# VH-VL binders against q8ixk2r445to577, part 234

Target 1, 133 residues: q8ixk2r445to577
Amino acid sequence: FFGMLQNKGLTDYCFDYNPPDENQIVGHQVILYLCHGMGQNQFFEYTSQKEIRYNTHQPEGCIAVEAGMDTLIMHLCEETAPENQKFILQEDGSLFHEQSKKCVQAARKESSDSFVPLLRDCTNSDHQKWFFK

## First folded at step 10 (VH-VL)

Design Q79 (framework fv_recaticimab)
Fold by ESMFold2-Fast, scan of step 10:
Structure Q79 (fold): chain C 133 residues (1-133), chain A 120 residues (1-120), chain B 112 residues (1-112)
Amino acid sequence: as target 1 above (133 residues)
Amino acid sequence: QVQLVQSGAEVKKPGASVKVSCKASGYTFTGYYMHWVRQAPGQGLEWMGYISPNTGNTKYHQNFQDRVTMTRDTSISTAYMELSRLRSDDTAVYYCARVRYSGSYPFDYWGQGTTVTVSS
Amino acid sequence: DIVMSQSPSSLSASVGDRVTITCQSSQSVLYNFNNKNYLAWYQQKPGKSPKLLIYWASTRESGVPDRFSGSGSGTDFTLTISSLQPEDFATYYCQQYYSYRTFGQGTKLEIK
């Protein structure tokens, strides 16, 4: 699967990576933004190694969650995916982060009108359901 | 045996377009990114951009973004680089080079190069 | 862009000499999570495509003679040829692959 990674509950929003410096992609938070249908900063690929890759950079970016955190941040993809970069995309659309045993949820960023994907306890909420467009 | 074979030399007038091909063999075409690098006479190497043969996704260096188009045809394992509105300073040898799918590797195989001469 | 600065631009040497070429990046190309430097060295002979010699700053590509060695970390890197052979006269380029790809200006190694 590859394309724009859209939320079922927050229906107009897609995974988006727009770092302040396009030449320094490591360490910034993945956000949610209005889906534009054009790929670019919203183009992601789900791989057989359970990675969510950002293809619009070389080396490819791989979404990771650092120990003790709930935010999704961009790391560089490696030959063998580290455990903090592995997400299980379930048939129902949930994204399960195996290392933390939590699910990716569309959420409002604290004290802001913006939205971000965060790790939360797994539920059947549509805000935890994702699909590629 | 891995091979990248490029199309032959081209001579163009300013304002024309050129399309260079790069045919891959000896490996799974969709498992590797294809990058394009050029080298002006007596000068160094300049990265232009890449395409994912698997997804079709592209990224171009800003210096070429408004004039370059990279495409591929997976049925014949061939990548293409088209540069439009040619100027005399586009005279260079153009190379294709492959990168492992993650992009976390250098260029391990290069095409033989295509000489493009732009003059009036 | 990450700017790569190579020195010297050219040097003259004799067969059997030890040759050192340096490369500096405008920002670190060390990825702290895997402790790897995203830096490569290439050799280019006239009329030929570049050939990969070294990657990860110090890992020698298969088939490359052991007289070639790379060292350094972060922003400062060195390519060393321990005992120069006739076939080593060429232009050498460093390249970062930490963010897209950029090359040094090249070092032309000439017969003294």
Scores: ipSAE 0.731, ipTM 0.905, lowest interface PAE 1.3, mean pLDDT 92

Design Q8 (framework fv_recaticimab)
Fold by ESMFold2-Fast, scan of step 10:
Structure Q8 (fold): chain C 133 residues (1-133), chain A 120 residues (1-120), chain B 112 residues (1-112)
Amino acid sequence: as target 1 above (133 residues)
Amino acid sequence: QVQLVQSGAEVKKPGASVKVSCKASGYTFTGYYMHWVRQAPGQGLEWMGYISPDTGNTKYHQNFQDRVTMTRDTSISTAYMELSRLRSDDTAVYYCARVRYSGSYPFDYWGQGTTVTVSS
Amino acid sequence: DIVMSQSPSSLSASVGDRVTITCQSSQSVLYNYNNKNYLAWYQQKPGKSPKLLIYWASTRESGVPDRFSGSGSGTDFTLTISSLQPEDFATYYCQQYYSYRTFGQGTKLEIK
């Protein structure tokens, strides 16, 4: 699968990665933003290694969750995906982060009006259901 | 034993299309990207683009974006590169080359090359 | 695109000589978050496909003789052959894989 990764509950929002500097794509948080249908910053690829890749620049970015964190951040992809970069996209649309045993949920960011994907206990909520468009 | 075996030489007229194949063996086909690089007679190497055999996703160099199509068939571990609206300056040896899945690695194995001659 | 420039375009040498080839990129190919230079060197003999010699600017590919070495960082890179052998007469290309992929124009190493 590849395309824009859209949330079923937060229906107008897609995974988005727009780092402040094009030459420094690692270490920033993945956000959710209004789906624009043009790919670009919202274009991701889901691989057979269970990675979610950001494909607008090289070196290729892979979404990861660092130990003890609940935010999704951009790391570099590796030949063999490390455990913190593995997400299981299930038939029901849930995106399960195996290492933490949590699911990716569309959530409001703390003290702002913006939205981000966060790791949360798995539920059957539409805010935890994702699909490629 | 990793092998990339390409289809045979082609002679085409200007305006025609050519489709080159690259059959992979000796490794998991969907675990590596397949890139295409060409070399005109007496010239250097020119990168054209790549395909992910796993997902089918492609990325093309802007110079080829309107004329090139890359595809793959996972059932026979074969990648294809089709170049349309051929011109005489498309005369070159076309190579497929493998890249470790991250895309951040160099070309570790190359096909033997396919000579494409475009002449009137 | 990142433009790669090699020097010299051709070089004549004898067996046993030390040979150096240089490569410059129009922008840095050093990724500052992992400190890796996305730079490779290839050898191409007439009628053959290119063969990977060096990647990450200085890492030698498996099976490549230790007389081949790479050095440099950022925008300036060097390939060195410490004691030239008959089988080393070929064309050498540098390549960046930092932003897409571009090659230098090549350096032809000829026998004197």
Scores: ipSAE 0.056, ipTM 0.670, lowest interface PAE 6.0, mean pLDDT 87

Design Q80 (framework fv_recaticimab)
Fold by ESMFold2-Fast, scan of step 10:
Structure Q80 (fold): chain C 133 residues (1-133), chain A 120 residues (1-120), chain B 112 residues (1-112)
Amino acid sequence: as target 1 above (133 residues)
Amino acid sequence: QVQLVQSGAEVKKPGASVKVSCKASGYTFTGYYMHWVRQAPGQGLEWMGYISPNTGNTKYHQNFQDRVTMTRDTSISTAYMELSRLRSDDTAVYYCARVRYSGSYPFDYWGQGTTVTVSS
Amino acid sequence: DIVMSQSPSSLSASVGDRVTITCQSSQSVLYNHNNKNYLAWYQQKPGKSPKLLIYWASTRESGVPDRFSGSGSGTDFTLTISSLQPEDFATYYCQQYYSYRTFGQGTKLEIK
């Protein structure tokens, strides 16, 4: 699967990665933004290694969660995916982070009107359901 | 054996377009990114951009993004690089080079190069 | 762009010599999560495409003679040829692949 990674509950929003420095892809938070259908910063690939790859950079970025954190950040992809970069995309659309045993949920960022994907306890909420478009 | 075979030399006038091909064999074409690098006479190597043969996704260096188009045809394992609005300083050898998809790696195999000469 | 600087731009040497070429990046190309340096070295002979010699700063590509070695970390890297052979006279390029791809300006190795 590859394309826009869209939320079922927050229906107009997609995974988006737009780092402030194009030469420093690593370490910034993945956000949710209005789906624009133009690829680029919203183009992701789900791989057989259970990675969510950002293909609009070389080397490729892979979404990761650092220990003790609930935010999704960009790391560099490796030949063998480390555990913190593995997500199981289930048939019901849940995106399960294996290492933490939590699910990716569309959530509002603090007091702002912006949205981000965060790790939360798994529920059957549509805000935890994702699909490629 | 892995081979990247490029199209033959081209002579173009300023303002024209050129389309260079790179035919891959000996490996799974969709398993590797294809990058394009050029080298002006007596100069160093300049990265232009890449395409994923699997997805068709592209990213171009900003110096080329308004003039370059990279495409591929998976049915014949061939990648293309088209450069438009040619200038005399586009005279160079153009190379395709592959990058392993499973991780971040350097260029392990290169095409033989295509000489593009832009002159009036 | 991450800027790559090579030194020297050219050097003259004799068969049997030990030669060293240096490469510096404008920012670190060491990825601390896997402890790998995203740095490669290529050899280019006149009229030919570049040939990969070294990747991950110090890993030799299959088929490359053991007289070629790479070292360094972060921003400072060295390519060493321990006993120069006639076929080694060529231009050598370092390349970072930490963020896109950029090359050093090249070091031309000439016969003395």
Scores: ipSAE 0.682, ipTM 0.893, lowest interface PAE 1.6, mean pLDDT 91

Design Q81 (framework fv_recaticimab)
Fold by ESMFold2-Fast, scan of step 10:
Structure Q81 (fold): chain C 133 residues (1-133), chain A 120 residues (1-120), chain B 112 residues (1-112)
Amino acid sequence: as target 1 above (133 residues)
Amino acid sequence: QVQLVQSGAEVKKPGASVKVSCKASGYTFTGYYMHWVRQAPGQGLEWMGYISPNTGNTKYHQNFQDRVTMTRDTSISTAYMELSRLRSDDTAVYYCARVRYSGSYPFDYWGQGTTVTVSS
Amino acid sequence: DIVMSQSPSSLSASVGDRVTITCQSSQSVLYNYSNKNYLAWYQQKPGKSPKLLIYWASTRESGVPDRFSGSGSGTDFTLTISSLQPEDFATYYCQQYYSYRTFGQGTKLEIK
């Protein structure tokens, strides 16, 4: 699977990565933004290593969650995926982060009108269901 | 045995377009990114952009993004780089070079280069 | 862009000499999570495509002679050729692959 990674509940929003400096992609938070259908900052690939890769950078970025955190941040992809970069895309559309036992949820960013993907306890909410478009 | 074989030399007039091909063999074409790098006479190496043969996704350097198009045909393991609205300062040798799909490696194999001359 | 600067632009040397070429990046190319420097060195002879010599700043590519060595970390890197051989006269380029790809201007190694 590859393309724009869209939320079922927050229907017009896609995973988006737009770091302040395109030459420093490591460590910034992944956001959700209106789906534009043009790839670029919204183009991701789900790999057989259970990675969510950001294809619009070289070397590729891989979404990660650091220990004790609930935010999704960009790391560089490695030849073998570390545990913090592995997400299980389940049949119901949920993205399960096995290391933390939590699911990726579309959520409103605190004190803001913007949205971000965050790790939350797994529920059957449409805000935790994702698909490639 | 890995090989990247590029198309032959081209002579073009200003304003024309050129399309360079790069045929891969000896490895799984969709397992490696294909990058394009050019070198003007007597000058250094300039990165232009890349394509993922697996997804078709592309990223171009800002200097080329309004004039360059990178494509591929997986059925014949060939990547293409088309540069439009050519100027005299586009005269250069154009190289394709592969990068491991992990994205964590330098250019381990290069094509032999395609000389493009732009003159009136 | 991450800007790569090489020095010197040209260097004259004799067979048997020890030569060093330096490379600086405008920002760090060290990935702290893996402790790897995304820095490579290439050799280019006239009319030929570049050939990979060194990657990860200090790892020698298969088939590259032991006289070639790389060192450095973060923003400052060095390529060393001990006991220069006739076939080593070429242009050498450093390249970062931490964010896209940019090359140094090149160092032309000439016969003295």
Scores: ipSAE 0.662, ipTM 0.886, lowest interface PAE 1.6, mean pLDDT 92

Design Q82 (framework fv_recaticimab)
Fold by ESMFold2-Fast, scan of step 10:
Structure Q82 (fold): chain C 133 residues (1-133), chain A 120 residues (1-120), chain B 112 residues (1-112)
Amino acid sequence: as target 1 above (133 residues)
Amino acid sequence: QVQLVQSGAEVKKPGASVKVSCKASGYTFTGYYMHWVRQAPGQGLEWMGYISPNTGNTKYHQNFQDRVTMTRDTSISTAYMELSRLRSDDTAVYYCARVRYSGSYPFDYWGQGTTVTVSS
Amino acid sequence: DIVMSQSPSSLSASVGDRVTITCQSSQSVLYNYDNKNYLAWYQQKPGKSPKLLIYWASTRESGVPDRFSGSGSGTDFTLTISSLQPEDFATYYCQQYYSYRTFGQGTKLEIK
């Protein structure tokens, strides 16, 4: 799948990655921002290795979750996807992170007006349902 | 409770290498980037690079790219910065500092610094 | 690299004074999607490590006294100490974390 990764519950919000500097495309948090429909910073690819790839730069970035964390961070893609970069997009729209056994949820960052994707215990909430547009 | 404890002062000759350690405690070592910043006598702060303790991935500033190596040992929560082919203008205090992984954040905790003196 | 410039390089003041330090970046450090300025202020005392005072241009770090405040956006930033205390005499640095990390040259706050 390719496209904008949109949330079913937070209907106007998409995965977004706009690194501050093209000389440092990795290491920053993936955010949720209003879907603009133009691809660009919101264009992702879901691969057969269960990666969520950011293809606007070379080398390609892959979304990962570091041990002990609940936030999604951009890493460099590897030839063989490491476990922390694997997400199962389920038939019901849930994004299951295999290594942590948790699901990606659209959430308001604590004490903040910003929205981010976070790992949370899996529920049947629409905030945990994602689709490519 | 969060602490970054660095190794002791070093005196080196030009052309030698130095390896500074930074031992973390009071938090999950693999959940934060470890950056290295130096400060020459009477000068400002200069960023050198960082390592992700979880993955081992590194990024170095161009000024140090050919001489610096950053590593870590997760079993003892320690990060290392090795600078080779030392010159007299590498005389500085070298700091480790952590950065929250969930985005770009400032340096919230710093090590006490390691003085490295390069003299002939 | 984003170049950070501070003014003044040194400042003499008395306890109780209001002091202002400015910082300018060679390009904007405002991140459009989260509307945050990736700008921090640090305090450094002789022989000690820098201590984080302010981040996101205006957010005070936990434990930092209310007399410290930060303001500004884009390329122009200010650190204000509203009523200078004896422990505030130090060197202050601004830092951008928008693209890698670069620091201003520092402002030394000295007793008058």
Scores: ipSAE 0.005, ipTM 0.551, lowest interface PAE 13.1, mean pLDDT 85

Design Q83 (framework fv_recaticimab)
Fold by ESMFold2-Fast, scan of step 10:
Structure Q83 (fold): chain C 133 residues (1-133), chain A 120 residues (1-120), chain B 112 residues (1-112)
Amino acid sequence: as target 1 above (133 residues)
Amino acid sequence: QVQLVQSGAEVKKPGASVKVSCKASGYTFTGYYMHWVRQAPGQGLEWMGYISPNTGNTKYHQNFQDRVTMTRDTSISTAYMELSRLRSDDTAVYYCARVRYSGSYPFDYWGQGTTVTVSS
Amino acid sequence: DIVMSQSPSSLSASVGDRVTITCQSSQSVLYNYKNNNYLAWYQQKPGKSPKLLIYWASTRESGVPDRFSGSGSGTDFTLTISSLQPEDFATYYCQQYYSYRTFGQGTKLEIK
């Protein structure tokens, strides 16, 4: 699967990666932004290795969650996907991060009008359900 | 084994467009990105952009994004690069080169190059 | 763009010489998490396509003679040819692949 990764609960929002400097793509947080339908910074690929790849940059970025964190951070992809870069996209649309045993949820960033994907305890909330458009 | 074979030389007038092909063989076409790099006479190498043969996703360098279109046809393992509104300073050898999909790698195989001459 | 600068732009050498070419990037191409430098070296002979010699700053591509070696980290990189052979006279390019792709201007290695 590839395309814009949209949230079922926060229906106008898609995964978005817009690094401050495209020459330094690693270490920045993945955000949610209004879906614009043009791909680019909202174009992601879900691979057979359970990676969520950002193909708008070369080398490819892969979404990861660092130990002890709940935020999704862009890392560079590796030949063999490390455990922190693996997400199980389930049939109901849940994105399960196996290493942490948590699900990706659309959430409002503290004290701001912006939205971000965060790891949370798994629930049957539409805010934890995602699909490619 | 691995080969990237490009189309033949082209001579174009300013304002025309050119479409270069790159036919891959000896490996799984959809498992590698295809990049395009050009080289003006006596000059260095300039990256233009890439396409993922698997997804069709493209990324172009800012200098080319309003004039370049990259496509592919997976049924014949061929990638294409079309450059429009040609100028005399687009005279160059155009190369396709593959990038390994798994991991972060440089250009391990290159096409032989296609000479494009733009003159009035 | 990450700007790549090579030095020298050209050099003359004799067979058997030890040759050193340097490459500097305008910002680091080191991915600290994995300690990998996204830096490659290519050889280009007149009328031919470039050939990959070294990647990840110091890993030699399969089939490349061991007289070729790469070193450096972050922003400063070196390509060394320990004992120059007749077939090594060519233009050499460094390339970063940390953020898209940019090349140095090239170093032309000429026979003395």
Scores: ipSAE 0.374, ipTM 0.820, lowest interface PAE 3.8, mean pLDDT 90

Design Q84 (framework fv_recaticimab)
Fold by ESMFold2-Fast, scan of step 10:
Structure Q84 (fold): chain C 133 residues (1-133), chain A 120 residues (1-120), chain B 112 residues (1-112)
Amino acid sequence: as target 1 above (133 residues)
Amino acid sequence: QVQLVQSGAEVKKPGASVKVSCKASGYTFTGYYMHWVRQAPGQGLEWMGYISPNTGNTKYHQNFQDRVTMTRDTSISTAYMELSRLRSDDTAVYYCARVRYSGSYPFDYWGQGTTVTVSS
Amino acid sequence: DIVMSQSPSSLSASVGDRVTITCQSSQSVLYNYTNKNYLAWYQQKPGKSPKLLIYWASTRESGVPDRFSGSGSGTDFTLTISSLQPEDFATYYCQQYYSYRTFGQGTKLEIK
């Protein structure tokens, strides 16, 4: 699967990566933004290694969660995906982070009106269900 | 065994378009990104952009973004680079070069180059 | 763009000499999580495509003679040819692959 990664509950919002410095994609948080259909900052690929890759950079970005954190940040992809970069896209649309045993949920960013994907306890909420457009 | 074979030399007039092909063999075409790099006479190497043969997704350097189109045909393992509205300073040798799918590697194989001459 | 600066632009040397070429990046190309430098060196002979010599700053590509070695980390890198051979007279380029691709301006290695 590849394309826009959209949320079922927070309709019209997609995974988006728009780092402040195009020459440094590592370490910034993945956000949610209105789906625009133009690719680029919203173009992701789900791979057989269970990675969510950001295709509009070379080397490719791979979404990761640092130990003890709940935010999704951009790392560089490696030849063999480390555990913190593995997400299981389940039949019901849940995106399960294997290392933490939590699910990716659309949520408000603390102290902001913006939205971000965060790790939360797995529930049956539509805010935890994702699909590629 | 790995080969990237490019189309032959082209001579174009200013304002025309040129489309260069790069045929891959000896490896899984969709497993590697294809980048394009050019070199003007007596000058260094200039990166132009890339395409993912697997997804079709592209990214171009800002200097070429409004004039370049990169495509591929997976049925014949061929990548294409089309440059429009040619100027005399587009005279260069154009190379295709492969990169492992993740992009975390340098250019390990290059095409032989296609000379494009733009003159009136 | 990450700007790559090479020095010298040209260098004259004799067979058997030890030569060094340097390369500096405008920002670090070291990825802290893996401790890898996204830096490569290429050799180009007239009328030919570039040939990969070294990647990850210091790893020799298969088939490259051991007289070629790379060193450095972060922003400062060096290519060394320990005992220059006749076939080594060529233009050498450094290249970063940390963010897209950019090349140094090249160093032409000429016979003295």
Scores: ipSAE 0.757, ipTM 0.911, lowest interface PAE 1.2, mean pLDDT 92

Design Q85 (framework fv_recaticimab)
Fold by ESMFold2-Fast, scan of step 10:
Structure Q85 (fold): chain C 133 residues (1-133), chain A 120 residues (1-120), chain B 112 residues (1-112)
Amino acid sequence: as target 1 above (133 residues)
Amino acid sequence: QVQLVQSGAEVKKPGASVKVSCKASGYTFTGYYMHWVRQAPGQGLEWMGYISPNTGNTKYHQNFQDRVTMTRDTSISTAYMELSRLRSDDTAVYYCARVRYSGSYPFDYWGQGTTVTVSS
Amino acid sequence: DIVMSQSPSSLSASVGDRVTITCQSSQSVLYNYNQKNYLAWYQQKPGKSPKLLIYWASTRESGVPDRFSGSGSGTDFTLTISSLQPEDFATYYCQQYYSYRTFGQGTKLEIK
């Protein structure tokens, strides 16, 4: 699976990575933004190692969640995926983060009208359902 | 085993376009990124951009973004780099080089290079 | 871009000599999560494509003689050839692969 990673509940929004400095992709938060259909900053790949890869950078970025955090941030991909970079894309569209036992949910960023993916307790909400387009 | 074979030398006039090919063999073409690097006479190596043969996704260096197009044909395991609106300072040897999908690695295999000469 | 600065631009040496080439990056190429330096060294002979010698700053590529060694971390790196052989006269390039790819300007190693 590869393409734009879109939310079922927040239907016009896709995973988006647009760091302030394109030459320093590590450590910034992944956001949700209106799907533009043009790839680039919204192009992701789900791999057999359970990674969500950002293919518009070299080396590839891999979405990670640091211990105790609920935000998705960009790390560099490695030869063997570390546990904090592993997400199970389930048949119902849920993205389950194995290390934390939580699901990725589309959420409004506090004190803002911006949206971000965050780790939350798993529910059957459409805001926790994702698909590639 | 692994080979990257590039098209032959080209002589072009300023304003023309050139399209260089890089045919891969000895490995799964869609399992590796293909990058393009050039080297002007007496100068160092300059990274131009890459393509994912699997997805077709591309990223170009800012200096080439308006003039370069990278494509691939998976049926013949061939990557292409087209540079338009050529200038005399585009005279260089153009290389393709592969990068592993599984991790952050340097260029482990290079094509033999294609000499492009731009002169009036 | 991460800018790579390499020195010297050229040097003359004799077979059997010990040679060192240095490379500096404008930003650290050490990835703190895996403690690896995203730095490589290449050898290029006239009319040929570059050949990978060293990656991860100090790991020799398969088939590369052990007289070639790399060292350094963060922003400062060195390539050492402990005892020059006739086939080692070439141009050497350092390259970062931490963010895209940028190369040093090269060091031309000539016969004295």
Scores: ipSAE 0.737, ipTM 0.900, lowest interface PAE 1.2, mean pLDDT 92

Design Q86 (framework fv_recaticimab)
Fold by ESMFold2-Fast, scan of step 10:
Structure Q86 (fold): chain C 133 residues (1-133), chain A 120 residues (1-120), chain B 112 residues (1-112)
Amino acid sequence: as target 1 above (133 residues)
Amino acid sequence: QVQLVQSGAEVKKPGASVKVSCKASGYTFTGYYMHWVRQAPGQGLEWMGYISPNTGNTKYHQNFQDRVTMTRDTSISTAYMELSRLRSDDTAVYYCARVRYSGSYPFDYWGQGTTVTVSS
Amino acid sequence: DIVMSQSPSSLSASVGDRVTITCQSSQSVLYNYNDKNYLAWYQQKPGKSPKLLIYWASTRESGVPDRFSGSGSGTDFTLTISSLQPEDFATYYCQQYYSYRTFGQGTKLEIK
């Protein structure tokens, strides 16, 4: 699967990666933004290694969650995916981060009108359901 | 035997467009990114951008993004680079080169190059 | 862009000489999570496409003679040819692949 990764509950929002400097993609947080259908910063690929790849950078970016954190940040993809970069896309649309045993949820960022994907306890909420357009 | 075979030399006038092809063989075309690099006479190597043959997604260097278009045809394992509104300083050898899809690796195979001459 | 700077721009040497070429990046190309330097060296002979010699700063590509070696980490890198052979007269380029691809301006190795 590849394309725009959209939330079922927050219906107009997609995974978006827009780093402050396109030549320094590591360590910045993945956000949610209005889906624009133009690819680039919203173009992701789900791979057989259970990675969510950012295809608008070389080398490819891979979404990761660092130990003890709940935010999704960008790392570089590797030939063999490390555990913190593996997300299981379930049939119901949930994204399960196996290392932490948590699910990716669309959430409002503290004290702002911005939205971000965060790791949360798994529920049957539409805010934890994702699909590729 | 991995091969990247490029189209032949082109001579163009300023303002024209050129489209260079790069035909891949000996590997799974959709498993590797295809990048384009050019080299002006007597000068160094300049990266232009890439395309994913699998997804069709592209990213161009800002110096070229308003004039370059990269495409591919998976049925014939061929990538294309079109550069429009040519200037004399676009005279260069244009190379395609592949990059491993599943991670970062340098350019392990290059095409033979296509000479593009832009003259009035 | 990550800017790559090479020195010298050219050097003259004789067969059997040890030669060194240096390369500096404007920012670190060391990825701390896998401890790899995303730095490669290429050889280009007149009229030919570049040929990969070294990747990960110090790993030789298959078929590359062991007289070629790479060293360095972070922002400072060196290519060494321990005993120059006639076929080694060429232009050498360093390249970062940590963020997109940028090349040094090249070092032309000429016969004395």
Scores: ipSAE 0.708, ipTM 0.893, lowest interface PAE 1.4, mean pLDDT 92

